Miniprotein binders against C2 domain-containing protein 3 (C2CD3). Designs and how they scored, part 5

Target 1, 169 residues: C2 domain-containing protein 3 (C2CD3), of Homo sapiens (Human) (q4ac94r1171to1339)
Amino acid sequence: SSGLLDVGLRYRRSPRTAEGVLAARTVSISVQIIRACGLQAAAKALAEREPALQFSATVGVNASVTTHLSFLPQGEQRRTHPVACSFCPEFSHHVEFTCNLVTQHCSGEACFLAELLEFAEVIFAVYHENTKSASDIISIESCKEYLLGVVKVPTKELLIKRSGITGWY

## First folded at step 20 (miniprotein)

Design me6 (from md5 with E76T)
Fold by OpenDDE base, fold request of step 22:
Structure me6 (fold): chain B 169 residues (1-169), chain A 80 residues (1-80)
Amino acid sequence: as target 1 above (169 residues)
Amino acid sequence: SEKIFIYIEGMSWEKLWEIAKKVIEEARKLGLYVIVTYDPKTGTLIILITGDSPEELEKAVELAKEIAEKYGAKVTVRRE
């Protein structure tokens, strides 16, 4: 039931401009979601409980990936467009998260981004999406999503590697 | 983004899948995004196409109809 996700993470400093004081206090974490593979096992496992997924478990899933930084609010989560009917979807997705160099805890204590990154993770969740059946078309939601897997990539290495983090997880 | 639902029925899931593959390919050429669902209770293939260009979406619908007609399938389109 183990699929793999090919991702890349980079730490990018925002350009310092005299007019952009706010920009000087932020950095960007660049996330690339390149592709996934081996999603069939997870789909088959889900299909054992959800017969409606048997078709997708056979021919391919409609895969999308959500990206969340553990130290950012949940509302900052991003999502790829779906790739139809594939166990090896090519996403070629790129997103950047703006992060403050210095944040403040509820206690009033300052926390540096470097301290956050030491213990933070980039959380990827891979979903399969189906449209609702004809009987459910009255519902506001047009699709149902099923979790195929979760990948957590530690951000600690972003502090060490200038080239960033790239690999299969 | 605009959404269009295409419902295809009247044949085996294998043949419906063949139609789906062709529709996916054509939609990809138009830069559209696709979600494909098979409902075994009704024997219906549901193709959801999304995109920013109404013109390209309508092209995809016409292509889907043409492909389905070659297989003798029944096609219903719902626009949202």
Scores: ipSAE 0.695, ipTM 0.903, lowest interface PAE 0.7, mean pLDDT 90
Fold by ESMFold2, fold request of step 22:
Structure me6 (fold): chain B 169 residues (1-169), chain A 80 residues (1-80)
Amino acid sequence: as target 1 above (169 residues)
Amino acid sequence: SEKIFIYIEGMSWEKLWEIAKKVIEEARKLGLYVIVTYDPKTGTLIILITGDSPEELEKAVELAKEIAEKYGAKVTVRRE
């Protein structure tokens, strides 16, 4: 790990609505992505192999963070907007994942969410993004992204901590 | 959302970066998002601005042109 990410995780039941038991069978896993720091080392390491990153390794990276719960499909991942040219970006980003208390995992068998949380992780990936120039016309995408780091936070403490999990990772 | 690409060139990367820093701050004030890339092959600094407000995006473009012109940089704008 070349840097740190300041995050928070919270677990709470959805408020009861007129539907009653349906609201009681869902929960929200709230994820805060507050800020990152120490990104310069990762940027410099990438720039050794990728000359296109030399500028960003000097002045600061265009950072964004994806968030993915390990038991959800990758299509459920979320991404922050970028913060330009910083080695210590402030995101102040909030994401909610709504889950059922009884759910499915890759084996197909229904299971309680608590069983999934015992072994699950929240996976954060920190990226740098470059805009492609006219000379890079081969790709249909206007931007190219580079992975700076990955942080995995186990979710098992959400089962016992009522105030949630927060801190630097 | 709309993407606007602002290309600035015609001086050292350090001077182009001074322009970009000012554009980043103005875009932030307008609630817009920015990434900045330098292409050393062409000597061009690329400022990509995104957002959901066409009005604020156009304000950012005009501010970027004004800042770059004050420095004497060549400016090209591309909208997607």
Scores: ipSAE 0.762, ipTM 0.923, lowest interface PAE 0.7, mean pLDDT 83
Fold by ESMFold2, fold request of step 22:
Structure me6 (fold): chain B 169 residues (1-169), chain A 80 residues (1-80)
Amino acid sequence: as target 1 above (169 residues)
Amino acid sequence: SEKIFIYIEGMSWEKLWEIAKKVIEEARKLGLYVIVTYDPKTGTLIILITGDSPEELEKAVELAKEIAEKYGAKVTVRRE
């Protein structure tokens, strides 16, 4: 019960030869969101302030997870599909963050990526979602979400661990 | 994606929840996603089903109606 999420991170590049000229570089950070646990305590705590959560705190939450890579804009975050009514949801979700880093002359790309990864984090936020009642405004958004927890996984170990980072956080 | 809202009511929340559990399992088999919410003020359990397959979504709706009606619940369906 020491961790909230079972996740994995891997670094993958599709390097193109940069033989002394500017070249497009694409990097991929692969994120696996496997499952969560320990959500009942969080749900019960929230339900003490939010009566709308009483049902979910009793039978299980509608869990989803957002994933955000700290050096990317917030608009680049990704979200799993929901898993209904569980305190230990299985997501088995894969996300790839494919982005263009700073374009640099003559072999500069690896150095810059390493600098970003040295201080970056992958930020996971676990949410519960409720469907708004028929009397609520339904246009645009049909659900209200409640934060259950946040997990931050530093990326610096990707610089060393070829096999990636995995475990409960 | 199409969003389908299934409202079930007319019995205890425990019985409505029994219906919802069966619907969650059937939707999972069809590769669909579900959110379940209970509104105690109206006594209504709301099953939101989403997915990219219109065929599977309609299959899930029919199964949900069949399950709910077998229990004697009132069923209303809204599509967005």
Scores: ipSAE 0.770, ipTM 0.924, lowest interface PAE 0.7, mean pLDDT 82
Fold by ESMFold2, look of step 20:
Structure me6 (fold): chain B 169 residues (1-169), chain A 80 residues (1-80)
Amino acid sequence: as target 1 above (169 residues)
Amino acid sequence: SEKIFIYIEGMSWEKLWEIAKKVIEEARKLGLYVIVTYDPKTGTLIILITGDSPEELEKAVELAKEIAEKYGAKVTVRRE
């Protein structure tokens, strides 16, 4: 009884513009987060150690998904809106990461995008979210999140499959 | 976007959940996003509603109050 995430990845070149060649030096990596399923097992496992999750493990979790590329800064992370009380949420979420053909990493050395994609991955994290009680003493955030699972999809297949990568992971 | 917290209490969690299911459906129709949490210590069900439309948010609040009143639940609304 494992959870799965239905996602899609596509590689797209930037369109040409009348302003010249610079627009051709960028590409887009399109990420679709379509839906998830089988979340009840993860929710029940967490609820065994966290009483605050018992309700959600019974009726359905408040699911959301973050996504980011392993070679981009964490600030480029994107997040779906939550889907209330479901073990098989439908997100139908689309994000686009704009990348340059030549890019920089924390090492400072310039790298071609193809070199990065060869060893990179798209990382998806599925969370459940609870609203903090009005009486909570440490009310820094309105919600508390619980990790349900992580999915990592290698990007190197985008160098070969022009139509992209899609399916359950 | 605005956050609206709707607290319902004063009955069994099963009845509070029946209210929440109806509120989730109405919020979905209005293009709003919902998180539902139950606090067993206080017997309170918390419905957090978010969205970009103040008009639709207020419609959802009024619908939630009407539904909860039909069941006899105590309703408190907090906006942030």
Scores: ipSAE 0.773, ipTM 0.926, lowest interface PAE 0.7, mean pLDDT 83
Fold by OpenDDE base, fold request of step 22:
Structure me6 (fold): chain B 169 residues (1-169), chain A 80 residues (1-80)
Amino acid sequence: as target 1 above (169 residues)
Amino acid sequence: SEKIFIYIEGMSWEKLWEIAKKVIEEARKLGLYVIVTYDPKTGTLIILITGDSPEELEKAVELAKEIAEKYGAKVTVRRE
Protein backbone atom coordinates (compact mmCIF):
# COMPACT_ATOMS: atom_id res chain seq x y z
CA SER B 1 0.00 0.00 0.00
CA SER B 2 1.01 3.60 -0.54
CA GLY B 3 2.06 5.88 2.26
CA LEU B 4 -0.19 8.31 4.06
CA LEU B 5 0.36 11.61 5.81
CA ASP B 6 -1.71 12.79 8.77
CA VAL B 7 -2.01 16.57 8.71
CA GLY B 8 -4.09 19.37 10.13
CA LEU B 9 -4.84 22.79 8.68
CA ARG B 10 -6.43 25.74 10.42
CA TYR B 11 -7.25 29.30 9.50
CA ARG B 12 -6.68 31.73 12.34
CA ARG B 13 -7.34 35.42 12.48
CA SER B 14 -4.72 37.53 14.09
CA PRO B 15 -5.70 39.15 17.35
CA ARG B 16 -7.13 42.55 16.50
CA THR B 17 -6.99 44.17 19.90
CA ALA B 18 -3.57 43.31 21.23
CA GLU B 19 -1.52 43.52 18.09
CA GLY B 20 -0.65 46.52 15.98
CA VAL B 21 -2.29 47.71 12.79
CA LEU B 22 -0.01 45.52 10.73
CA ALA B 23 -1.13 42.42 12.54
CA ALA B 24 -4.72 43.22 11.76
CA ARG B 25 -3.89 42.97 8.10
CA THR B 26 -2.63 39.43 8.34
CA VAL B 27 -3.90 35.99 9.23
CA SER B 28 -2.17 32.76 10.07
CA ILE B 29 -2.49 29.47 8.29
CA SER B 30 -1.63 26.84 10.84
CA VAL B 31 -0.21 23.58 9.55
CA GLN B 32 0.28 20.54 11.69
CA ILE B 33 2.18 17.52 10.44
CA ILE B 34 1.35 14.76 12.84
CA ARG B 35 2.68 11.52 11.40
CA ALA B 36 3.17 9.40 8.32
CA CYS B 37 2.80 5.70 7.67
CA GLY B 38 3.40 3.10 5.01
CA LEU B 39 6.58 4.64 3.64
CA GLN B 40 8.27 1.32 2.95
CA ALA B 41 6.77 0.82 -0.49
CA ALA B 42 8.17 4.11 -1.70
CA ALA B 43 11.53 3.33 -0.15
CA LYS B 44 11.68 -0.04 -1.87
CA ALA B 45 10.86 1.58 -5.17
CA LEU B 46 13.73 4.02 -4.71
CA ALA B 47 16.06 1.22 -3.70
CA GLU B 48 15.48 -0.51 -7.02
CA ARG B 49 17.16 2.43 -8.68
CA GLU B 50 19.57 3.26 -5.89
CA PRO B 51 21.06 0.18 -4.23
CA ALA B 52 22.50 2.32 -1.47
CA LEU B 53 18.95 2.72 -0.17
CA GLN B 54 18.39 -0.99 0.37
CA PHE B 55 19.25 -0.66 4.03
CA SER B 56 16.69 2.09 4.56
CA ALA B 57 14.11 0.22 2.53
CA THR B 58 14.53 -2.65 4.96
CA VAL B 59 14.78 -1.02 8.37
CA GLY B 60 13.22 2.40 7.93
CA VAL B 61 13.64 5.77 6.27
CA ASN B 62 14.89 9.04 7.69
CA ALA B 63 11.76 11.00 6.92
CA SER B 64 11.25 14.74 6.74
CA VAL B 65 8.39 16.74 5.28
CA THR B 66 8.42 20.05 3.47
CA THR B 67 5.36 22.29 3.55
CA HIS B 68 4.60 24.83 0.87
CA LEU B 69 1.61 27.08 0.31
CA SER B 70 1.02 27.31 -3.40
CA PHE B 71 0.42 31.07 -3.39
CA LEU B 72 3.52 31.88 -1.35
CA PRO B 73 7.02 32.15 -2.71
CA GLN B 74 9.24 29.11 -2.59
CA GLY B 75 11.34 30.73 0.09
CA GLU B 76 8.46 30.41 2.52
CA GLN B 77 8.67 26.64 2.41
CA ARG B 78 9.16 24.97 5.78
CA ARG B 79 10.65 21.62 6.67
CA THR B 80 10.25 19.29 9.63
CA HIS B 81 13.11 17.79 11.50
CA PRO B 82 13.99 14.29 10.39
CA VAL B 83 12.66 11.19 12.09
CA ALA B 84 15.21 8.42 11.87
CA CYS B 85 14.71 4.87 10.67
CA SER B 86 10.95 4.57 10.57
CA PHE B 87 8.27 3.80 8.04
CA CYS B 88 5.77 5.36 10.44
CA PRO B 89 7.40 8.56 11.61
CA GLU B 90 5.79 10.81 14.17
CA PHE B 91 6.68 14.40 13.50
CA SER B 92 4.39 16.35 15.81
CA HIS B 93 5.36 19.40 13.80
CA HIS B 94 3.52 22.70 13.92
CA VAL B 95 4.11 25.71 11.72
CA GLU B 96 2.22 28.90 11.01
CA PHE B 97 2.29 30.84 7.80
CA THR B 98 1.55 34.53 8.04
CA CYS B 99 -0.55 35.68 5.12
CA ASN B 100 -1.68 39.12 4.09
CA LEU B 101 -5.42 39.59 3.97
CA VAL B 102 -5.06 41.74 0.90
CA THR B 103 -2.51 41.51 -1.86
CA GLN B 104 -2.28 43.08 -5.28
CA HIS B 105 -2.56 41.44 -8.65
CA CYS B 106 -0.23 42.37 -11.44
CA SER B 107 -3.04 44.52 -12.75
CA GLY B 108 -3.02 46.51 -9.56
CA GLU B 109 -6.33 45.13 -8.42
CA ALA B 110 -6.74 44.03 -4.86
CA CYS B 111 -6.85 40.32 -4.18
CA PHE B 112 -8.19 39.00 -0.92
CA LEU B 113 -6.68 36.00 0.78
CA ALA B 114 -10.03 34.27 0.57
CA GLU B 115 -9.77 34.41 -3.18
CA LEU B 116 -6.33 32.88 -3.09
CA LEU B 117 -7.37 30.12 -0.74
CA GLU B 118 -10.18 29.15 -3.05
CA PHE B 119 -7.67 27.83 -5.54
CA ALA B 120 -4.63 27.24 -3.35
CA GLU B 121 -3.05 24.06 -2.06
CA VAL B 122 -0.82 23.07 0.76
CA ILE B 123 1.86 20.92 -0.78
CA PHE B 124 3.63 18.36 1.38
CA ALA B 125 6.69 16.57 0.10
CA VAL B 126 8.03 13.62 2.07
CA TYR B 127 11.74 12.96 1.76
CA HIS B 128 14.19 10.34 2.84
CA GLU B 129 17.54 11.73 3.87
CA ASN B 130 20.89 9.98 3.83
CA THR B 131 24.26 11.29 4.74
CA LYS B 132 27.03 11.17 2.20
CA SER B 133 28.96 7.95 1.97
CA ALA B 134 31.83 7.41 4.35
CA SER B 135 34.15 7.72 1.39
CA ASP B 136 32.74 11.18 0.66
CA ILE B 137 33.12 12.64 4.13
CA ILE B 138 34.96 15.66 2.77
CA SER B 139 31.91 16.73 0.79
CA ILE B 140 30.47 20.11 1.75
CA GLU B 141 26.92 18.90 1.46
CA SER B 142 26.25 16.50 4.26
CA CYS B 143 23.07 14.84 3.07
CA LYS B 144 21.23 13.56 0.04
CA GLU B 145 17.48 13.63 -0.15
CA TYR B 146 15.12 11.33 -2.01
CA LEU B 147 11.50 12.13 -2.69
CA LEU B 148 9.15 9.51 -1.27
CA GLY B 149 5.89 11.19 -2.15
CA VAL B 150 3.88 14.36 -2.54
CA VAL B 151 0.55 15.26 -0.98
CA LYS B 152 -1.54 18.23 -2.05
CA VAL B 153 -4.34 19.47 0.18
CA PRO B 154 -6.76 22.06 -1.18
CA THR B 155 -7.27 25.07 1.07
CA LYS B 156 -10.79 25.89 -0.09
CA GLU B 157 -12.28 23.99 2.82
CA LEU B 158 -10.58 26.34 5.24
CA LEU B 159 -13.06 28.97 4.12
CA ILE B 160 -16.00 26.76 4.95
CA LYS B 161 -14.93 24.89 8.05
CA ARG B 162 -13.89 27.00 10.99
CA SER B 163 -12.67 23.87 12.70
CA GLY B 164 -10.11 23.40 9.98
CA ILE B 165 -9.07 20.36 8.02
CA THR B 166 -7.70 17.17 9.52
CA GLY B 167 -7.08 13.77 8.06
CA TRP B 168 -4.93 11.27 6.28
CA TYR B 169 -3.73 12.01 2.79
CA SER A 1 22.20 23.90 14.76
CA GLU A 2 25.32 21.85 15.30
CA LYS A 3 26.01 18.50 13.67
CA ILE A 4 27.98 15.50 14.80
CA PHE A 5 28.76 12.46 12.66
CA ILE A 6 29.26 9.09 14.29
CA TYR A 7 30.79 6.34 12.19
CA ILE A 8 30.37 2.78 13.39
CA GLU A 9 31.93 -0.22 11.70
CA GLY A 10 33.19 -3.74 12.21
CA MET A 11 29.80 -5.36 12.57
CA SER A 12 27.13 -6.93 10.41
CA TRP A 13 24.44 -4.63 9.12
CA GLU A 14 21.99 -6.35 11.45
CA LYS A 15 24.04 -5.56 14.51
CA LEU A 16 24.69 -2.05 13.27
CA TRP A 17 20.95 -1.61 12.99
CA GLU A 18 20.52 -2.72 16.59
CA ILE A 19 23.06 -0.13 17.63
CA ALA A 20 21.26 2.50 15.59
CA LYS A 21 17.95 1.79 17.27
CA LYS A 22 19.46 2.32 20.69
CA VAL A 23 21.21 5.51 19.66
CA ILE A 24 18.01 6.85 18.14
CA GLU A 25 16.16 6.23 21.36
CA GLU A 26 18.77 7.98 23.46
CA ALA A 27 18.92 10.90 21.07
CA ARG A 28 15.15 11.23 21.25
CA LYS A 29 15.30 11.48 25.02
CA LEU A 30 17.74 14.34 24.64
CA GLY A 31 15.57 16.14 22.10
CA LEU A 32 18.02 15.58 19.29
CA TYR A 33 17.41 14.63 15.69
CA VAL A 34 19.06 11.74 13.92
CA ILE A 35 19.75 10.60 10.39
CA VAL A 36 21.04 7.07 9.94
CA THR A 37 22.85 5.91 6.82
CA TYR A 38 24.45 2.59 5.99
CA ASP A 39 27.25 2.52 3.45
CA PRO A 40 27.42 -1.01 2.07
CA LYS A 41 30.70 -0.34 0.29
CA THR A 42 32.54 0.28 3.52
CA GLY A 43 30.22 -1.52 5.89
CA THR A 44 29.91 1.69 7.87
CA LEU A 45 26.93 2.94 9.80
CA ILE A 46 26.77 6.72 9.77
CA ILE A 47 24.72 8.46 12.42
CA LEU A 48 24.22 12.18 12.02
CA ILE A 49 23.01 13.87 15.17
CA THR A 50 21.67 17.41 15.04
CA GLY A 51 20.55 19.76 17.77
CA ASP A 52 20.80 23.18 19.32
CA SER A 53 22.43 22.16 22.58
CA PRO A 54 26.12 21.32 22.45
CA GLU A 55 25.83 19.68 25.82
CA GLU A 56 23.10 17.29 24.75
CA LEU A 57 24.95 16.55 21.53
CA GLU A 58 28.03 15.50 23.43
CA LYS A 59 25.93 13.36 25.73
CA ALA A 60 24.49 11.61 22.73
CA VAL A 61 27.96 10.99 21.35
CA GLU A 62 29.11 9.44 24.59
CA LEU A 63 26.05 7.26 24.76
CA ALA A 64 26.55 6.17 21.19
CA LYS A 65 30.14 5.22 21.93
CA GLU A 66 29.10 3.21 24.94
CA ILE A 67 26.42 1.37 23.03
CA ALA A 68 28.69 0.61 20.11
CA GLU A 69 31.51 -0.56 22.33
CA LYS A 70 29.24 -3.10 23.95
CA TYR A 71 28.93 -4.69 20.54
CA GLY A 72 32.64 -4.49 19.88
CA ALA A 73 32.22 -1.96 17.11
CA LYS A 74 34.77 0.61 16.05
CA VAL A 75 33.56 4.17 16.52
CA THR A 76 34.81 7.38 14.94
CA VAL A 77 33.37 10.81 15.63
CA ARG A 78 33.51 13.90 13.43
CA ARG A 79 32.19 17.26 14.54
CA GLU A 80 31.00 19.82 12.04
Scores: ipSAE 0.703, ipTM 0.906, lowest interface PAE 0.7, mean pLDDT 90
Fold by OpenDDE base, fold request of step 22:
Structure me6 (fold): chain B 169 residues (1-169), chain A 80 residues (1-80)
Amino acid sequence: as target 1 above (169 residues)
Amino acid sequence: SEKIFIYIEGMSWEKLWEIAKKVIEEARKLGLYVIVTYDPKTGTLIILITGDSPEELEKAVELAKEIAEKYGAKVTVRRE
């Protein structure tokens, strides 16, 4: 797919005034999801296998983006609100992940955040969402999601670039 | 947040899309979030509107009805 995602990443100190000593042990990874473009190619590819997506592949997808830090639990994943019927969605989404400066592995070894960031990634998954059709079996889930693409941004640059990372991926 | 499903039918997919575009625009102005689905098996446009304001949600429903009626479409609303 020729789709692209415009994102920004910044490393920030957590406000020490808010949580006192605890705040001094954490930092914030700020993630901004600005916009996407060129999502039609991925939608058309999906529509070849799923005819129900032909409409969306023609007029625009209902795009949302999940954000996950590779070293955080899956439960820390965040998701944007959907942008309806667009191949070039404007999200203007901002989220912050609180990270401990020092973590304890299951092995008992201490690991510094800097060590984690050296090998970590911010994983963005772009989805198209549809409601279930009237002919579909009634289930708890009201919507179906289809993966349009995945973007992985290494966090190692956050260790050397104070201004953060911004660009198209 | 409340979820409202709006089902619109009785039109070609092209006309349904025209309706959808207008509903999306109005929903955006109200700060609501929309998912639009076309069911080719039934020829039904499904608009899912979500938001935290019941008042704004109901406004969106009324606007959707008005827009659809101008096209002569049949509208059904389901609230969750």
Scores: ipSAE 0.700, ipTM 0.904, lowest interface PAE 0.7, mean pLDDT 90

## First folded at step 21 (miniprotein; from me1 with Y7T E76T)

Design mf7
Fold by OpenDDE base, look of step 21:
Structure mf7 (fold): chain B 169 residues (1-169), chain A 80 residues (1-80)
Amino acid sequence: as target 1 above (169 residues)
Amino acid sequence: SEKIFITIEGLSWEKLWEIAKKVIEEARKLGLYVIVTYDPKTGTLIILITGDSPEELEKAVELAKEIAEKYGAKVTVRRE
């Protein structure tokens, strides 16, 4: 029915020096995308509207996952390599996002990262990718992507759990 | 990273899928990444192989050719 994504999140503090937090301006949010499963239902649903996806809905999707922190610019989004022809792809992907300890809120006020993380999310989007057919207009992009699903993981627990967040979503 | 497109045609989708599975497995062993697309309009299997090692990419291409040729398929390779 619905697919799942196995992910891990960690908050990595900058090295503590004698000068303390004042010297540390950034921290890292570590994201692991381990695997997905149950992607066939989503693929079949897409294939109902896009006949070209019928093959993939049958044998397996070419899955990739984008990772985005809700409070970071879109340009900071990362993407896994594709895993071919599988409804249960193993990604074993690791990425780190550098975050400023202090940023400016949309209102112009200073905002601490801890405050951002209280309401922030890590957004995972799972895509199926196809190459363009020879009949398609030659575009800069050689592939077409189809959204299979989105997973949003709140980051608030990163403030509480030292071990980070891990599990299926 | 270099992109190589392998087009395989002249077979049923079932046989093309069999070829794809083998190519995927070989590419995995070589640490390469693959996207597989079937175009039902033309009956064509398109395999996109990407990776950082030109040597490994060429190995994958050769393997794909060998596999496809065993089935009597027509194979076309495009490099980008």
Scores: ipSAE 0.721, ipTM 0.912, lowest interface PAE 0.6, mean pLDDT 89
Fold by ESMFold2, fold request of step 22:
Structure mf7 (fold): chain B 169 residues (1-169), chain A 80 residues (1-80)
Amino acid sequence: as target 1 above (169 residues)
Amino acid sequence: SEKIFITIEGLSWEKLWEIAKKVIEEARKLGLYVIVTYDPKTGTLIILITGDSPEELEKAVELAKEIAEKYGAKVTVRRE
């Protein structure tokens, strides 16, 4: 009855080319957002307090997923395209975050990416989106989104598992 | 990157939803993305279609108009 999100994470370093030696200063963290399921329970719970969601709780939600790394700025957040009217949407979405091997704390001190990954998380938020009605269409935003759930996946296993992390959460 | 809003009305929500299901499938075949919203206060169903291909977007609009008109729905289209 509870929703699940099928995701994958992979840590990838830029290889040195045979043409020369380049000092790698960045790393790619690949995030796959594959699919979700069981979203009806969350949609019904929201619809109990939000009548605008009753249609979607009945026929299926317009699902999209945001993802971000806990140690990167909010502006680095990425988002899937929506999947209309489903409680088990298929996203098949791939995102790469480019990260510096050395980064700066809010205090100004440098730290290594590995130190951040030890305690960091990849955060996924699953939303339903409504288009605002004709009476609301004058507003700045043409859509309204509603949070269905949040999934947090620790990044520490990326330090250990060479093939990455995948599964349902 | 373009957004097209297709509003259908003049039928029960169940019949408007039948139209929307057909439009969702046609848009999917064209590689487009859709969200569907129903406003019970006005009796309108809004189909928002997005994509990177203006040609496929216009195909989806024409298909949506054809489907909606066969059901007898009033259809209006707004492009952004």
Scores: ipSAE 0.736, ipTM 0.914, lowest interface PAE 0.8, mean pLDDT 83
Fold by OpenDDE base, fold request of step 22:
Structure mf7 (fold): chain B 169 residues (1-169), chain A 80 residues (1-80)
Amino acid sequence: as target 1 above (169 residues)
Amino acid sequence: SEKIFITIEGLSWEKLWEIAKKVIEEARKLGLYVIVTYDPKTGTLIILITGDSPEELEKAVELAKEIAEKYGAKVTVRRE
């Protein structure tokens, strides 16, 4: 079996502000991460390699989701808060990415956002998080993360549908 | 955001899970976020609570202690 992620994507023009013309050069891509389900199978698969995850594979994972637009820098990645001990986490997460209508390649060539969106995707990565145990090496990081699954949603439909896209993936 | 680690031990994993569920619920009511880890090597439940309000975090700690102590568990709190 496989899990599913309920997401929504919307494309909207940014309203003009005091910045005037400069403000009109951007749009926002709204991303909603509503909920997930069926995460147990992935957790069990991980537990085969990491016995310490058997507990989570039984009672529920500590789920969080990262969101990344493929054409934006990795530093623009967003992450939900964790939902503890559930195979069907309710995130109710909303984030907006500000995108320039026109970007510039390193070569100096202009690239329109529409061109980017035609081949771009929104990448969702679902993680399980555990705290480090006493047997683990002490580091600046207090938690370990385990990838449960990845969902990639093409953005090309945002060019056509003003209402955006919603669904299970 | 501040984070607090609550370690609970001295019980079966089933009872520790019952405690975890209660702590998760209380933390949710306070607008806090929780990560729960069970260490099978030591039989220890580790609850990481994070949030922006020091006051709410301390309330969560008190509630967690109360819940765990009713089960006769040993509770340790580490603040970071």
Scores: ipSAE 0.745, ipTM 0.921, lowest interface PAE 0.6, mean pLDDT 90
Fold by OpenDDE base, fold request of step 22:
Structure mf7 (fold): chain B 169 residues (1-169), chain A 80 residues (1-80)
Amino acid sequence: as target 1 above (169 residues)
Amino acid sequence: SEKIFITIEGLSWEKLWEIAKKVIEEARKLGLYVIVTYDPKTGTLIILITGDSPEELEKAVELAKEIAEKYGAKVTVRRE
């Protein structure tokens, strides 16, 4: 079976004032990464190409998850702490993304957050991390990461559902 | 945050895994985060422990040493 990620998304609206939504400058998108499961299949697939991953494919991966809003810069991505040696990691991770209600694209056109969210997605990337091997060249980076899978959750539903989105992806 | 690398060697991967499980559990109790790597080229287990509390980190290191030494493993610690 393929891996799954249990996530929750919520759109926190500022109180509606008589002046409308434009009275607020920012809103918050809440992201919860609860748990993953079934990561072994992906690990085994990687291990077929990287023998060094055979151990992890057997006993469990060191899983972490990055969260990225598609309309935000890459530098705004967040990452969970790693969960060691598990194919069913429990992350219990919560993060808030602050978003401007109105932004300007490079084209100079103003864009409302609602317009962005209509076509945006939250991108979750699940990684396995290993430290550098003793035989590897010493580099600044102490760990190597391997992509186990990617989950993309459209944000358009956040515009409609007040309760947010929860589920397995 | 401080990073501590613990290298454990001299045992089969199965025994090293047993050690890893115990270290993971102890680190969890201390609220620390762990990355476990087996290096098949050298036959060594590398445990990276990270956290914000130097006291808890050192406690985890001592526990890891104790666990590994009970198995007769050689333990090396590197701090960053």
Scores: ipSAE 0.745, ipTM 0.921, lowest interface PAE 0.6, mean pLDDT 90
Fold by ESMFold2, fold request of step 22:
Structure mf7 (fold): chain B 169 residues (1-169), chain A 80 residues (1-80)
Amino acid sequence: as target 1 above (169 residues)
Amino acid sequence: SEKIFITIEGLSWEKLWEIAKKVIEEARKLGLYVIVTYDPKTGTLIILITGDSPEELEKAVELAKEIAEKYGAKVTVRRE
């Protein structure tokens, strides 16, 4: 794949300071989804097998991006608003994931967030969306999504780089 | 948050796309979000507009109608 996604990751500790509510420390993992580029190649490749993408492969895709942390449930994923008809969309989207410093693994064992970050990833999925035609609306959803690409960014660098990680992936 | 579907037709896909580009720009100025789909079997272009402001959404509908009428396109609006 030739597409790239411009993202940023930051880690900040922010204790809860409300009176009487200091029992647990929380941290914020900030995810910035700034922009993408190079989406035309992916769109054209898919359009050879999926004719519904032909228009978008010509003029630009309706791009949106989902993001989630690998150690959080899939239901915690977040999503940008769409950017119409672009192969180089600008999202300028910011997401905050609030995590406890001591978290529970799926096995039930408590663990430190740092242990999770050593092996975790932030996962980004880039989609194109089409509106379903009136003649094809069997489903209750009004849109159909097409996956253009997936980007996975390891989180272990957050343990080393306090100011965060930025760049094209 | 509501969805507004604006369907335009009756022109070549290139002219329908020219209308859509102008509508995308006007919707952006109003803080709205857009996706655009073209169905070559029916010759229709569908502009889906979403946002949190019903007032701005209706402004976008009126602008889209105005732009499409200037080009001579047929316009249909559906709200969900």
Scores: ipSAE 0.749, ipTM 0.918, lowest interface PAE 0.8, mean pLDDT 82
Fold by ESMFold2, fold request of step 22:
Structure mf7 (fold): chain B 169 residues (1-169), chain A 80 residues (1-80)
Amino acid sequence: as target 1 above (169 residues)
Amino acid sequence: SEKIFITIEGLSWEKLWEIAKKVIEEARKLGLYVIVTYDPKTGTLIILITGDSPEELEKAVELAKEIAEKYGAKVTVRRE
């Protein structure tokens, strides 16, 4: 197999005396995306079917990582800035999701955040990005992305590890 | 933030890549982000630079032009 992602997850309640009850009902889920490694194998595999990736499979990929909490809409995902031409990119990226202690399941029913975290995942997707040529004006976007890998980290450990979880996945 | 596209051509892919490596390093020093793409059908290398500082972006463009011209590459700059 190939590719690993070095991440950290933390859970913190953020009460503030100057704020109303809303501040007492919210928490922060902090996600650190530190670095990745072993991306060349994935890049080479894609390049067998995508000639546009041959250069990047040789010199290094333009890597970025999206982060998505499984109980949030896909549109709430976050993305690192790219790291050019590396198979072992260092992102040193921090994102924070502010969540209510009582939130909505996709079925529409209200539930406690702890119930969601028991079965939820943080989903990381590692992409390579290419700039589209001038002749590729068909698309609105100036870049095309290619999925290198997906890492899913269960969130249930946040319920028992107050200091958070960290490591290679 | 702005997107600056620097296209270089007229050299072997290896020499275009040497230019790109130097541009990546200079952009990193300026706190900018880079994507590098090579199109073998046209023999062009595209350096996409993004960032929050217009001043640093223009410095990176000036440095990239200087580096590329020293190697004898043809340089085109496009802003979006």
Scores: ipSAE 0.754, ipTM 0.920, lowest interface PAE 0.7, mean pLDDT 82

